# Ledger of designs, part 17: VHH binders against Abasic site processing protein HMCES (HMCES)

Target 1, 269 residues: Abasic site processing protein HMCES (HMCES), of Homo sapiens (Human) (q96fz2)
Amino acid sequence: CGRTSCHLPRDVLTRACAYQDRRGQQRLPEWRDPDKYCPSYNKSPQSNSPVLLSRLHFEKDADSSERIIAPMRWGLVPSWFKESDPSKLQFNTTNCRSDTVMEKRSFKVPLGKGRRCVVLADGFYEWQRCQGTNQRQPYFIYFPQIKTEKSGSIGAADSPENWEKVWDNWRLLTMAGIFDCWEPPEGGDVLYSYTIITVDSCKGLSDIHHRMPAILDGEEAVSKWLDFGEVSTQEALKLIHPTENITFHAVSSVVNNSRNNTPECLAPV

## First folded at step 1 (VHH)

Design oa4 (from oa1 with E100Y Y101S D102E S103D Y104W; framework vhh_ozoralizumab_d1)
Fold by ESMFold2-Fast, scan of step 1:
Structure oa4 (fold): chain B 269 residues (1-269), chain A 119 residues (1-119)
Amino acid sequence: as target 1 above (269 residues)
Amino acid sequence: EVQLVESGGGLVQPGGSLRLSCAASGFTFSDYWMYWVRQAPGKGLEWVSEISSSGDSTKYPDSVKGRFTISRDNAKNTLYLQMNSLRPEDTAVYYCARDYSEDWGFDYRGQGTLVTVSS
């Protein structure tokens, strides 16, 4: 996974993340640095994306089931990184393979600190290898959506006026992530950055790409992944596996250039 | 340091056979899908084979299916391409490439080995 869409306005995104805490109370996640959230149909590594994480990471006595939503840099910068410029990191930490996560210090250390997050997106993009050619076909991949009188499927969004209705009650894709906190050697704000855990592709996606993000399907899985105060690393890692509850459609080559940021990036072709 | 070193190329007559090898080092070879890709003079890169990390799954384009066989020896960190019934159209520099598991495509390839098929 190296490209996503996360275009919802802040207030719509916040409502889409409504949840129940351990006591059964309805809540909306509390924002950190909301001004750093930049909606886009075409998000690449090094850009900021919204993630959910436990409130306990920020308040020592907080209920670990309560959630914060915060923009974080895509591309984990390990806490031990000694250079002044994160772009100088020699290793690609955009994704983290599930089978080696406990072997690599860049991921093992933050996992030991409970630094698990849920990466939010409308969906993600993958490029299918076409046999006998060097051409690649992009696809937009997302959770199946519930059709209502007021919201249509993305496949029905065939005109600009109809697209407004597609995003009402959209079910956001929830991907398992690991984050870390890096303090610049020269001072300045702490950098929060994340990686997306990847697994082998499910049967439904195997013709598009052989890898997929580890998707947390449903509130129970999301809650257990985030709740580092009650759920151990060992138990949380049991949630990391391929899932079949996913759908997709082909999109135009407009998405290939990450500078293109329009609804055309995810429109069916 | 990731290294991929191809060998086994050469001049063969049409209908002949060659076996290419790729020695991998600097990473856990058994964790990665691997590819053979080629580039004919004046042409772009063309995918010619892929193999899963375990070796259990392989795929080929129609242009080489039935003639080429990809295989791997994870104990020796070596990738192979057995090429049979070679045609003049198979003339190209052949590259061993490591899958970029975090996105589409490949992230490393070797320096290549030249295969020339002519009489």
Scores: ipSAE 0.000, ipTM 0.163, lowest interface PAE 14.0, mean pLDDT 84

Design oa5 (framework vhh_ozoralizumab_d1)
Fold by ESMFold2-Fast, scan of step 1:
Structure oa5 (fold): chain B 269 residues (1-269), chain A 118 residues (1-118)
Amino acid sequence: as target 1 above (269 residues)
Amino acid sequence: EVQLVESGGGLVQPGGSLRLSCAASGFTFSDYWMYWVRQAPGKGLEWVSEISSSGDSTKYPDSVKGRFTISRDNAKNTLYLQMNSLRPEDTAVYYCARSEYDDYLDYRGQGTLVTVSS
């Protein structure tokens, strides 16, 4: 996974992340650095995206079931990285393979510290290699959405007014991530950055791409992945597997250029 | 240390065949999707084929579909590319590659030259 859409205004995104803590109380996640959130239909690696993580990462006596939402850089910079400029990292850490996550130092170390996060998106994009051409066909891939009175369906929306109505009750895609904290050697602000865990594609996506993000389907899976105070690394990794509960549609080549940031990027062709 | 070593390239006439091999070491070969990519003189890298870790899934672009076959022997840590009905435009350095990060190739070998000419 190397391209997502996360375009909801901050208040809509926050409401879409409503959850229940361990005591059964309804809550909204609390923002860290909300001004760094930049909505976009076309987010690429190196940009910031919102993630959910446990409040316990920031407050040592916090309830580990309480959630923070924070923008983090896509592309994990390991805590041990010694250069002054993160862009000089030699390895691509946009994604990490589920099968080798415990073998790779860049991922094993933060995972051992409980640095699990849930990466939020409207959906993600993949490019299908098409026979008979060097062109690839992009697809927008997302959770099945609840269809209400035919106005809550993205597959049937063909106008800007229909798109606006779809987003009011959009179910965000929730992807399993690992993050790390990097302190610049020269001083300055700590950089929070993440990677998306990937698995083999499910049967439904195998004709589009051979890999997919590890999707956490439902609040039980999301809660267990985030709650590093109660759920061990070994137990959390049992949540990492292909998911069939996914849908998609073809989109135009407008999405190919990451500088294009319009609803046309995810509109069905 | 991860190593990928290609072999089997050479000069062949149009319509001919070649079989490329890639010997992998330094990692658990059977855990990784593997790729063949090529670079023709003066051009960029072009994807040629891919194969799943088990060998059950393969994909090809139309430019080589029906002519090339990717396969692997996990017991021998070896990747293969059978190339039939070769054309002058198949002339390129062929690289064996693995993917660690979702289709981002993290290692490729030194390459093996395939020249298709009369």
Scores: ipSAE 0.000, ipTM 0.178, lowest interface PAE 12.5, mean pLDDT 84

Design oa6 (from oa1 with R98K E100D D102W S103E Y104S G105P; framework vhh_ozoralizumab_d1)
Fold by ESMFold2-Fast, scan of step 1:
Parts: structure tokens; sequence; C-alpha cells
Structure oa6 (fold): chain B 269 residues (1-269), chain A 119 residues (1-119)
């Protein structure tokens, strides 16, 4: 997973993240650095994406089940990184393989500190490679969406006009992430950056790509992944596995160029 | 390199007092909130006290409020915890920590100092 869509305006995104804390109280996540959130249909590594994380990361005595939403840089910069420019990092930290997460220093250390986050997206993109051709077919991959009486059907048969109406009640994709905090050695603000954990593709996606992000399907999984105050690293890692509860449709090659940021990027072909 | 060195722990009787010290180096001490946290045998880390970078604001949990006092000397890069009316349940290893201690205990927490309260 190297490209996502996360285009909802801040207020719509915030409402889409409504949740219950441990006590059963309905809440909306509280924003940090909302000005850094940049909606886009075509988000690539090194851009900022909104993530959910426990309030306990920011407030020493907070309830660990309460959530903050914050934009973070996609591409984890380890706390030990010594250069002044994080773009100079030699290793690709866009994704973190589930099978080696406890072996890689860049991921093992922040995971041991409870630095788990949930990466939010409308969905993600993957490119299907066909044998004997140099062309790749991009697909937009997302949670199955419920139909409303007004929205009608969603998927490959829907026009782009109909798709604009579904966003008011869109179920956001929730991907398991790990984040870290990097202090620039020459001064400046702390950089928060994240990686997306990846697993083997499920049966339904195996014809598109051999890997997929670790998707947290439902509020129970999301809550357990975020709650580092009550859920150990060992228990949280049990949530990391392929999921079949996913759907997709083919999209045009417009999405290939990360500079293209229009609804055409995710519209069915 | 951030260094935090705790001292002042020991064995005391219930009702006794101890003063803990933490010598800080490798960062601009006066720019950071500082914390005392403790870990009793077989239990997790428990927040004990916090102090603002200037020393003007302090906070305590109910379990130690009125008995413990956190303070700092920015000229000496030193953090203190004055512990009065000690109870057996205060027995723990005490650590000082820089602002991000709960996120980076290995980087910003010292080796700790043992406080044993027993009769």
Amino acid sequence: as target 1 above (269 residues)
Amino acid sequence: EVQLVESGGGLVQPGGSLRLSCAASGFTFSDYWMYWVRQAPGKGLEWVSEISSSGDSTKYPDSVKGRFTISRDNAKNTLYLQMNSLRPEDTAVYYCAKDDYWESPFDYRGQGTLVTVSS
C-alpha cells in the first residue's frame, strides 16, 4: 500500500470518526494540528494523512480509550535518525511487513513504546500486473459501503455524479499503523510520522496484488489497536491479519500520476 | 545524549521522609516539563508528579497530593522530589523523566532509585 485517497473535508472526516470510549460515551476525536490536514484523492508517501491515536500519548493521565486525530507524515522517521533532513532516510518506511515488524529496529522500538495508530483513508489503490503486457490496471479498494435510500448503488456501475452523494455517510478504511516521534538534531518541531503494516493479500484481492494493508475491521479491533494503556503489544499484534471484508472497482490511469487530485482518480471505469 | 541520574532512595520507616534528586544533562533542562514516575514490584509505571519548565506549575495524583512536593533548580539542571509521610505502598523504584517519558522511557528515563518503606 503506496497510494490512498483521503479527500473528505475536515468536518465530514471528524464526524465519520465518531466512536465510544471505554465507558460507552459517544465522542468525536479531538484534533491536533488540523491545519496540516490536506484532503486529496491521490495521497502518496511523504504527504500527511490523518491518523487516530490514543489521547494518552499527549496527556499523562488521560483515559487511553479516548482518541486524538492528527495529520502525520507517511513514511516513518525513526527517533534515532541523525540527519537534519528526514527525506534523506535510506530505508523505505512507507510499509512495515507484519512478519518482520519485531525484527526491524525502526518499527520494533516505537511499537514497544505503544506508538500504534489507525491510518484513515477513503480507500487505497493497487495496480494489477498482467503477464505478457506492460500495462497495469489500477483499482480503488475500500470497505463495502451501506446503501441509503438516496444514494442507490455504489461500485463499478455508478457514475461519478452518484459517487459524490455517498461521502456524507462513507465508512472510512481503518488501517493499522505504527508511528514515531523524531526531534530534528538542529532544532525545530517534533515530526510525527507513520508506517502502514502490511500482510499477505486475502483471497478476494489475490488477483490484484499479493500484499494488502492490515485492515482493522470494526470498532472493537480499532479500539484494541489504539488502546496501548490496556492492550499489550503481544495482544495488539493478534489483530494483524488479512481481511476478506473489502471491495474494489477498476479506475482510470489518471490516478497513476500522484499530481492528479480529482474525483476522476477513484471514479469507476 | 540525554542523561538522567536519580539518587536519594533508601530504606525508611512508615511516616518517614526522603528527598530524591535527578541530575540532568544532554539537553536544555529549562525548556522541558519534568516528571517523577514510579514502578512498584510486579506493577506498571505510575505517574507521581509533574512540573512545568519554569517551575510555576505542579500537579500530583490524589495518592501523593499533600505528601510529595516536586521542585527544580534550572541553574543546576536538577529535579527534586520531597517525600513526606511515606507509606508501605510508596515502595517502588522512582524514575525522573523528560517531557516525553511515557513515549520514550529508554531514551529519557534514568536508571531509577529504589525507595523501600517498611517497618
Scores: ipSAE 0.000, ipTM 0.109, lowest interface PAE 18.7, mean pLDDT 83

Design oa7 (from oa1 with E100L D102E S103G Y104D G105Y F106M Y108V; framework vhh_ozoralizumab_d1)
Fold by ESMFold2-Fast, scan of step 1:
Order: structure tokens, then C-alpha cells, then sequence
Structure oa7 (fold): chain B 269 residues (1-269), chain A 119 residues (1-119)
């Protein structure tokens, strides 16, 4: 996973993240640095994206089931990084593999500190290699969306009018992430940055791409991944596996250039 | 400094074999899918093979399937391409490339190694 859409206005995004804490109390996540949230149809590594994480990361003795939403840099900068400029990091930490995550020190250390987060997106993009050529076809990949009881889920065959209406009730994609905190050597604000855990593609996506993000399908999975106060690393990693509960449609090459930030990026072709 | 250094190219006769190597440094090699791509004289880049980060999945275009084998040694940070039954049309500069999720699948590629298959 190396490109997402997360275009919802902040208030719509916040409502889409409504949840229940351990006591069953309905809540909205509390924002940190809301001014750093920049909606976009075409988010690439190095940009900020919103993530959910446990309030316990910021407040000693907080209820670990309560959630903060914060923009974080996509591309994990390990706490041990010694350069002044994070863009000089030699390693691509946009994604981390589920099967080697406990063997890689850059990921094992933050996992040991409970630094699990849920990365939010409208969906993600993947580029399918066209058979027999070097050309690639982009696809927008997202959770199935309900349009009405009688009409079934939203898809590429639906009218543009239906797509315009769907955003108010859009089910956000919830991807398992790991974050870390980096303190600039010369001083300044702590940088929070994340990586998306990846798994082998499910059967339904295998013709598009061989890897997919580890998707946390449903509130129980999201809650267990975030709750580092009650759920051990070993137990949380059991949530990391491919899912078949995903859909997609082809999009135009407009999305190829990360500078393009319009609804055309995710519109069906 | 992320680097990929190809080696093993040269002049071979049709029907011959050659093994290319790619030495990776400056990044966690075992975290990345890797590719071999080539560019024949006057042509664009052509995908030749791909291998998953663990080495358990490989793919090839029909033009090289059954003749070429991609493999990797994650302990040595090295990618290989075993080329058998070489043909004049396999003549190209061969590049080792690292995965990229943005259309062009190369975020880093090496300097290339020339393979010439004379008739």
C-alpha cells in the first residue's frame, strides 16, 4: 500500500470514527493537531494522514480503550534515527511485512512499547500490471458500502449521483499500523510517524496486486489492536491477516501523479 | 545511501546461460519485493521477473517463463536472475529494481548490467 484517499472534511471524518469505550459509552475520538489534517484524494508517503491511537499513549492512567485521532507522517522514522532531516532516511518504511515485523528492530521496538495505531482512509490505490506489458491499471480499493436495503452495496455501476451522496455515511478503511516517536537531535517538536502493516493479498485482490494492507474489519478488531493496555503484542498480531471483505473498481491514470487531488482520482472509469 | 549494484552481464552465445546478481545496501532488503527489468536497444523498459520479499512467490512474462528464474538470499542482501536458453532478443541492459506502489514499480534501480546474446 503506497497511495490512499482520505478526503472527508474533518467533522465528517470525526463522526465516521464514532466508537464505544470499554464501558459501552459512545464517544468521538479527541483530536490532536487537527490543523495538520489535509484532506486529499491522493495521499502519498511523507504526507500526513489521520490515525487512531489509545489515549493512554498521551495520559498516564488513562482508560486504554479511549481513542485519540491525530495526523501522523506516513513513513515511520525510527526513534534511533540520527540525521536532522527525516526525508534523509535511507529505508522505505511506508509498509512493514507482517511475517517479519518481530524480526525488524525498527518495528519490533515500537511494537514493544504498544505503539499500535489504526490508519484511516476512504480507501487505497493499487496498480495492476497489465498482462504481457509494463503498463499498469490503477484501482481504488475500499470496504463494501451500503447504498440502500433493496439496492445492495455501492459499486462502479452506480450513478454519479449515488457516489456524491455516499460520503456522509462512508465506512472508512481501517488499516493496522505501527507508529514511533522521533525527537529531532537539534530540538523541536516530536515527530509522530507510522507504517502500514502488509499481508499477502486475499483471493479477491490477487489479480490486482500480490500484497495488501492488514485491514481490521469491524469494531472488535479495531478496539483490540488499539488497546495496548489490555491486549499484548502477541494477541494483537493474531488480528493481522488478509481479508476478503473488500471491493474495488478501476480508476483513470489521473491518480498516477500524486500532485493530482480531485474526485476524478477515485471515480470509476 | 540506498544502492543496488548489478553484476554478471556479458557476451554469451545463443542457447547459453548467465546468472545476474544484484547486491543491495542501505535498506532492509528482506522487506521489499524486487524486480528484474530490462531495456533493449531502442525499446522501453520491459518487466522480466518479480519476487516477493520472502521469496515464496515469483512471476514472469511469457517471453522468459521457463527459461529465467528469479531468486533471492535475504541473509546476503542479494537478488539473482538465472538465465537459461538465451536468445538474441534477450540482449538488453538488465536492471535490479525495488518495489514502488505508484504506477512505475521502481523507486530505486541499479546502474544496470549489459547482456549481449550474439547470433
Amino acid sequence: as target 1 above (269 residues)
Amino acid sequence: EVQLVESGGGLVQPGGSLRLSCAASGFTFSDYWMYWVRQAPGKGLEWVSEISSSGDSTKYPDSVKGRFTISRDNAKNTLYLQMNSLRPEDTAVYYCARDLYEGDYMDVRGQGTLVTVSS
Scores: ipSAE 0.000, ipTM 0.180, lowest interface PAE 13.5, mean pLDDT 84

Design oa8 (from oa1 with R98T D99E E100Y Y101D D102Y Y104E G105A Y108I; framework vhh_ozoralizumab_d1)
Fold by ESMFold2-Fast, scan of step 1:
Structure oa8 (fold): chain B 269 residues (1-269), chain A 119 residues (1-119)
Amino acid sequence: as target 1 above (269 residues)
Amino acid sequence: EVQLVESGGGLVQPGGSLRLSCAASGFTFSDYWMYWVRQAPGKGLEWVSEISSSGDSTKYPDSVKGRFTISRDNAKNTLYLQMNSLRPEDTAVYYCATEYDYSEAFDIRGQGTLVTVSS
């Protein structure tokens, strides 16, 4: 997973993340650094994306079931990194394979500290290799959406106008992530950065791509992944597996250029 | 395999010009957007220009607009960057780039060619 869409305005995104804490109270996540949130239809690694994480990471004695939403850099910079420029990191940390996460120091250490986050997106993009050609077909992949009387039907057959109406009630994709905190050696603000855990693709996606992000399907899975105060690393890792509860449609090659940031990037063709 | 090889960098005086070239191989060059990106000493990657697969659309940041021109020759699988009115601030390693695997922005880059603008 190397490309996502996360275009919702901040207030719409916040409402889409409504949740219940351990006491059963309805809450909205509290923002950190909201000014760093940059909505886009075409997010690539090294840009910031919003993630959910436990309030306990920032406040001593906070209820670990309460959530913060914060923009973090996509591409984990390990706490031990000694260079002044994160782009000089020798290896790609955009994704973290589930099968080797406990073997890689860059991921094992922050995971052991409970640094689990949920990466938010409208959906993600993958490129299907087409036999007999060097061209690839991009697809937008997302949770099945509930039809509403205002938005009508959604899917590849829907007009672009109908797609604009679905965002008010869009179910955000929730991907399992690991984050770390890096202090620049020359001083400055702590950098928060994340990686997306990946698994083998499910049956439904196998014809598009052989890998997929580890998707946390539903509030129970999201809550357990975030709650590092009550859920151990070993128990949390049981949530990491392929899911069949996804849908997709083909999109135009407009998305191929990471600088294109328009609704056409995710519109059905 | 997908490869990009840059050439044409060198030392020039302020106000001078250089033309960079990039030889592409291992993919259908004419089907892909192409980019020039640069990295100045101590700085991160900066996008410099882009060109559509057909060559009909080009874009530049304000920092180089009017001074740099991107072009391509699909018959020769070659990308170019014409740089005019060069400034000391243009000193950087220049990379030819494309997005092929979509694992990150500008996921395929060459080894780069150094451009130094100094008296």
Scores: ipSAE 0.175, ipTM 0.644, lowest interface PAE 5.5, mean pLDDT 88
Fold by OpenDDE, second read of step 2:
Structure oa8 (fold): chain B 269 residues (1-269), chain A 119 residues (1-119)
Amino acid sequence: as target 1 above (269 residues)
Amino acid sequence: EVQLVESGGGLVQPGGSLRLSCAASGFTFSDYWMYWVRQAPGKGLEWVSEISSSGDSTKYPDSVKGRFTISRDNAKNTLYLQMNSLRPEDTAVYYCATEYDYSEAFDIRGQGTLVTVSS
C-alpha cells in the first residue's frame, strides 16, 4: 500500500471510530496532536495519517481497551535510528510484510513492545499493470458500504448533500500497523511513525495487485490488535491475513499525482 | 517458500557482454511481473529492467536502455538479463526480484550475482 485516502473531517472521523471498551461502555477515542491531522483524498508515505492505539501506551495503568487516535508519520522510523533526519533511512518502512515481520529488527522490536496500531483510511489505492501497455489503471479499494435507500454507489452522489450523507456513515478501512517512537538526537518532539502490514492479496483483488494491506475486519479484530495488554503478539499475529470483504472501483489518473487532493481521486470512472 | 537464485555474474572488460539467469521456485512464476535490480557499492538499489508475466511488455531505464534485454521462460521458471556493451558503472550485485510490494524496495529477491566491469 503506497497511497490512501483519509479526508473525513475530524469530528466525523472521531464518530466513525466509536467503540465499546471491555466494560461495554460506548466511547470515542481521545485525540493526541489533533492539529497534525490533515485530511486528504491522496495520502502518501511520509505524510501524517490518523491511527488508533491503546491508551496504555500513554498512560500508566490505563485500561488497555481504551483507544487513542493520533496522527502519525507514515513510514516507521525505528527508535534506534541515530541520524538527525528520518529521510536518511536506507530501507523502506512504508510497509511490513507479514511473513518477515519477525525477521526485521525495525518491526520486530516495536511489535514486541506491543506497539500495534490501526491505520485509518477511507480506502487505499492500487495500480493495476496492464499487459502490453505502460499504463497503470488505479483502483480505489475499501470496505463494502451499507447501501442506504438514498445513497446509491459512491458515484451516485448527485449532490453535495448526498455526498455528505455517504461519508457520515462511511465505514473506515482499518489496517493493521506497527508504530515506533523516535527521539531526535538533537532534541525536540518525539516522532511517532507507523508501517502498514501487508499480506498476499485475496482472490478478488489478485487481478489488480498481488499484495494488500492486512485489514482488520470488525470490532473484535480491531480491539484484539490494539489491546497489547491482554493480547499477546502471537495471538495478535493470527489476525493478520487476507480478507475477501473488500470492494473496489476504477478511478481516474488524477490520483497518480500525489499533489492532487480532490474528490476526483476516488470517484469512479 | 519463494526462492530466487541468480547466476551468470563475473568479471568482464568494458564493452563486454554477460547473460544473467534467475531460477524461480515456490510460486507461480508465470503470474508475476519480474524485475532485475542492482546495487552498486555504497549505493541504493536501482531498477534496471522489468518484464510482464507473459513477457509481452518490457521496460528499461535510460541508463541501460539499448544495452540490456530482459526475457523470461515461463516453462522453465527462469528470468534472463542479456547485458551488452557493459560499462564500469554497471558494476554491481544484480538481483532478480518479484513484483513491487507497494514500494520500489523489491523485498523479494535472491542473493544476487556480482557483475564487475573493469579493464
Scores: ipSAE 0.007, ipTM 0.312, lowest interface PAE 8.6, mean pLDDT 89

Design ob1 (framework vhh_ozoralizumab_d1)
Fold by ESMFold2-Fast, scan of step 1:
Structure ob1 (fold): chain B 269 residues (1-269), chain A 118 residues (1-118)
Amino acid sequence: as target 1 above (269 residues)
Amino acid sequence: EVQLVESGGGLVQPGGSLRLSCAASGFTFDDYAMYWVRQAPGKGLEWVSEISWSGGITKYPDSVKGRFTISRDNAKNTLYLQMNSLRPEDTAVYYCARDYWGSEFDYRGQGTLVTVSS
């Protein structure tokens, strides 16, 4: 996974993340650094994306089931990184393979500290290699959405009013991530950055791409992944597997250029 | 620094064979799908072969299917292309490439020239 859409306005995104704590209380996640959230139809590595993480990471006595939402840099910078420029990191930290996550220091160390997060997106993009041609076909991949009288289909929205209807009850994609905290050696703000865990593609996606993000399907899986106070690393890793509960449609080549940030990036063709 | 260094190119007669190698360094080789692409004189880049991170899935265009075999040795950070039954139209500079975001190659080596002629 190397390209997502996460375009919802802050208030819509926040409402889409409504949840229940361990006691069954309805809650919205509390924001940290909300001004760093930049909606986009075409997010690439090194950009900021919103993630959910446990409140216990920030407050010693917090209920570990309560959630914070914060923008983090896509591309994990390990806490031990010694150089002054994080863009100089040589390792692939955009994605983290599920089968080697406990072998790689960059991921094993933050996992041991409970630094699990849920990466939020409208969906993600993958490019299918077509036999007999140099062309690649991009696809937008996302959770199945429930059609209602209040929400339109993604391809039918052609005005601002109609686009609001499509997204008002959109079920966000929830991907398993690992984050770390890096302190610049010359001083400055602590950098929070994440990686997306990847697994083998499910049967439904195997013709598009051989890998997929580890998707946490439903609130029970999301809650267990985030709750590092009650759920051990061993138990949390049992949630990491392919899922068939996914849908997709082909999109135009407009999405290929990461500088393009318009609804055409995810419109069906 | 990501480096991809191709080797094994040369002059061969039609019907001959060559094995290309690509030594990868500066990144976690087994996290990436890898590709061979080629550029014939006066033409654009042409996809030649693709291999998944584990080596379990390989893909080829019809122009080379049955003649070329892509493989990888993750323990040695090396990608290979075995080329059999070579034809004059296979003459090209062959590049080892890493695909990062699925739509394009983020890194290519400098290439190795394969010339097929009598």
Scores: ipSAE 0.000, ipTM 0.245, lowest interface PAE 12.6, mean pLDDT 85

Design ob2 (from ob1 with D99E W101Y G102S S103G E104D F105L; framework vhh_ozoralizumab_d1)
Fold by ESMFold2-Fast, scan of step 1:
Structure ob2 (fold): chain B 269 residues (1-269), chain A 118 residues (1-118)
Amino acid sequence: as target 1 above (269 residues)
Amino acid sequence: EVQLVESGGGLVQPGGSLRLSCAASGFTFDDYAMYWVRQAPGKGLEWVSEISWSGGITKYPDSVKGRFTISRDNAKNTLYLQMNSLRPEDTAVYYCAREYYSGDLDYRGQGTLVTVSS
């Protein structure tokens, strides 16, 4: 996974993340650095994306089931990185393969510290290889959406009012991530950055791409992944596997250029 | 400059063995997962094997599982593919490839031809 859409306005995104804490209390996640959230139909590595993480990461003795939402840099910078410029990191940490997560120090160490997060998106993009050419067909891949009288479908929206209805009740894609905190050697603000865990693609996606993000399907999986105070690394890793509960449609090549940030990026062709 | 150079291909009879090598240069080899992929005459690319950055995890499709073994020597920046019990359908150009993320490959070598024929 190397390209997502996360375009919802902050208030809509926040409501889409409503959840129950361990006590059964209905809650909205609390924002950190909300001004760093930049909605886009076409997010690439090194940009900021919203993630959910446990409140316990920020507040000692907090209920580990309570959630913070914070923008983090896509592309994990390990806490032990000694250079002054994180762009000098020689290996790509945009994704973390599930099969190597316990081998590679960049991922194993933050995972051991409970630095699990849920990466939020409208959906993600993948490029299907076309036979005998260098050209690829992009697809927008997302959770099946519950159809209501008002929600419509993304392909059936033919007015501004219908387009807004699609997104008001959109079920966000929830991907398993690992984050780390890097303190610049020369001082300055701590950099929070994340990687998306990837797994072998499911049967439904195998014709598009060989890999997929580890998707956390439903609130039980999301809660267990985030709750590092109660759920061990070993137990949390049992949540990391392919899922079939996913849908997709082909989109135009407009999405290919990460500078293009319009609804056309995810509209069906 | 990233370079991957395959060697070890050739003509073998069914049931024979070959060991392919790939010499990597221009990048930190032990930071990357590596792949072997192949292309049979008139067909598309087929994944043959993958190995994690440390060599601790290897994967194979059913078509070669139990016959092929991928390995790496990070001190020598070299990737290997040991091919046993070769079959005519294994005839292909074999490429060493580097993973940039999530199974997507960015560099591959020029390839080495493996022909399995009596």
Scores: ipSAE 0.000, ipTM 0.160, lowest interface PAE 15.2, mean pLDDT 86

Design ob3 (framework vhh_ozoralizumab_d1)
Fold by ESMFold2-Fast, scan of step 1:
Structure ob3 (fold): chain B 269 residues (1-269), chain A 119 residues (1-119)
Amino acid sequence: as target 1 above (269 residues)
Amino acid sequence: EVQLVESGGGLVQPGGSLRLSCAASGFTFDDYAMYWVRQAPGKGLEWVSEISWSGGITKYPDSVKGRFTISRDNAKNTLYLQMNSLRPEDTAVYYCARGYDSLEYFDYRGQGTLVTVSS
């Protein structure tokens, strides 16, 4: 996973993240640094994406089931990194393999501190290798969406007006992430950055790509992953596995260039 | 099952160029960041370049920045290192490596290819 779409306006994204805390109270996540959120159909590593994390990371006495939503840099910068410029990091931390997460210092340390987050996206892109050609076929991969009268049939969903109606009720993809906090040695603001945990592809995606993000399917899984105050690392890692509850469609090569930021990036071809 | 096979090393004069290749097999190549690292005679391992899974992000230490270019062909499962303006101090065994952490945590490394820069 190295490309996502997260284009919803901030208010729509916030409503899509409505949840219940441990007391059963309906809540919306509270924003940190909302001005750093930049909607895009084509988000690449080093850009900021919204993540959910427990309020307890910021407030010592907070209920660990309450959620903050914050933009974080995609590409984890470990807390122990001692260079002045994160771009000088000598290894790539865009993704973290589930099978080696407890062996790699960059991920084991923040995981031990409970630094689990849920990475939000409309969906993600993968490029299928085509035999006999240098071209790769991109696909947009996302949760199955509930059909509504507003969204209409598949044909109706293809129109810009009906596509806009679909986004009002869009079920966001919720991917398991690990984040860390890095303090620049020269001083300045703490940098929050994340990695997406990856697993072997499910049967349904195996023809597109061999790996997939670890998807947290449903509010119970999301809640347990975020709640580092009540759920141990060992228990949380049991949530990390392939899921079959996803769908996809082929998209045009417009998405290949990460500078392209239009609805055409995820439109079916 | 994971294999990394380097090629393209040889003797070259100062100021010359060489292109190294690394053929990868036994894993999904485009899932991984790839690295070139080198070991000069009597020295430890030195990181030379890094490339992201897509090829969109590359990194270099100051010692080679502007002279070396890392690239990849995901359709061919091949990693490249274009080395220009070679200097005697670039003499080393060059290794193709896969891994997400620092040098000591590479998952896999090839057998290496020798580059000698000498008149």
Scores: ipSAE 0.000, ipTM 0.147, lowest interface PAE 15.8, mean pLDDT 83

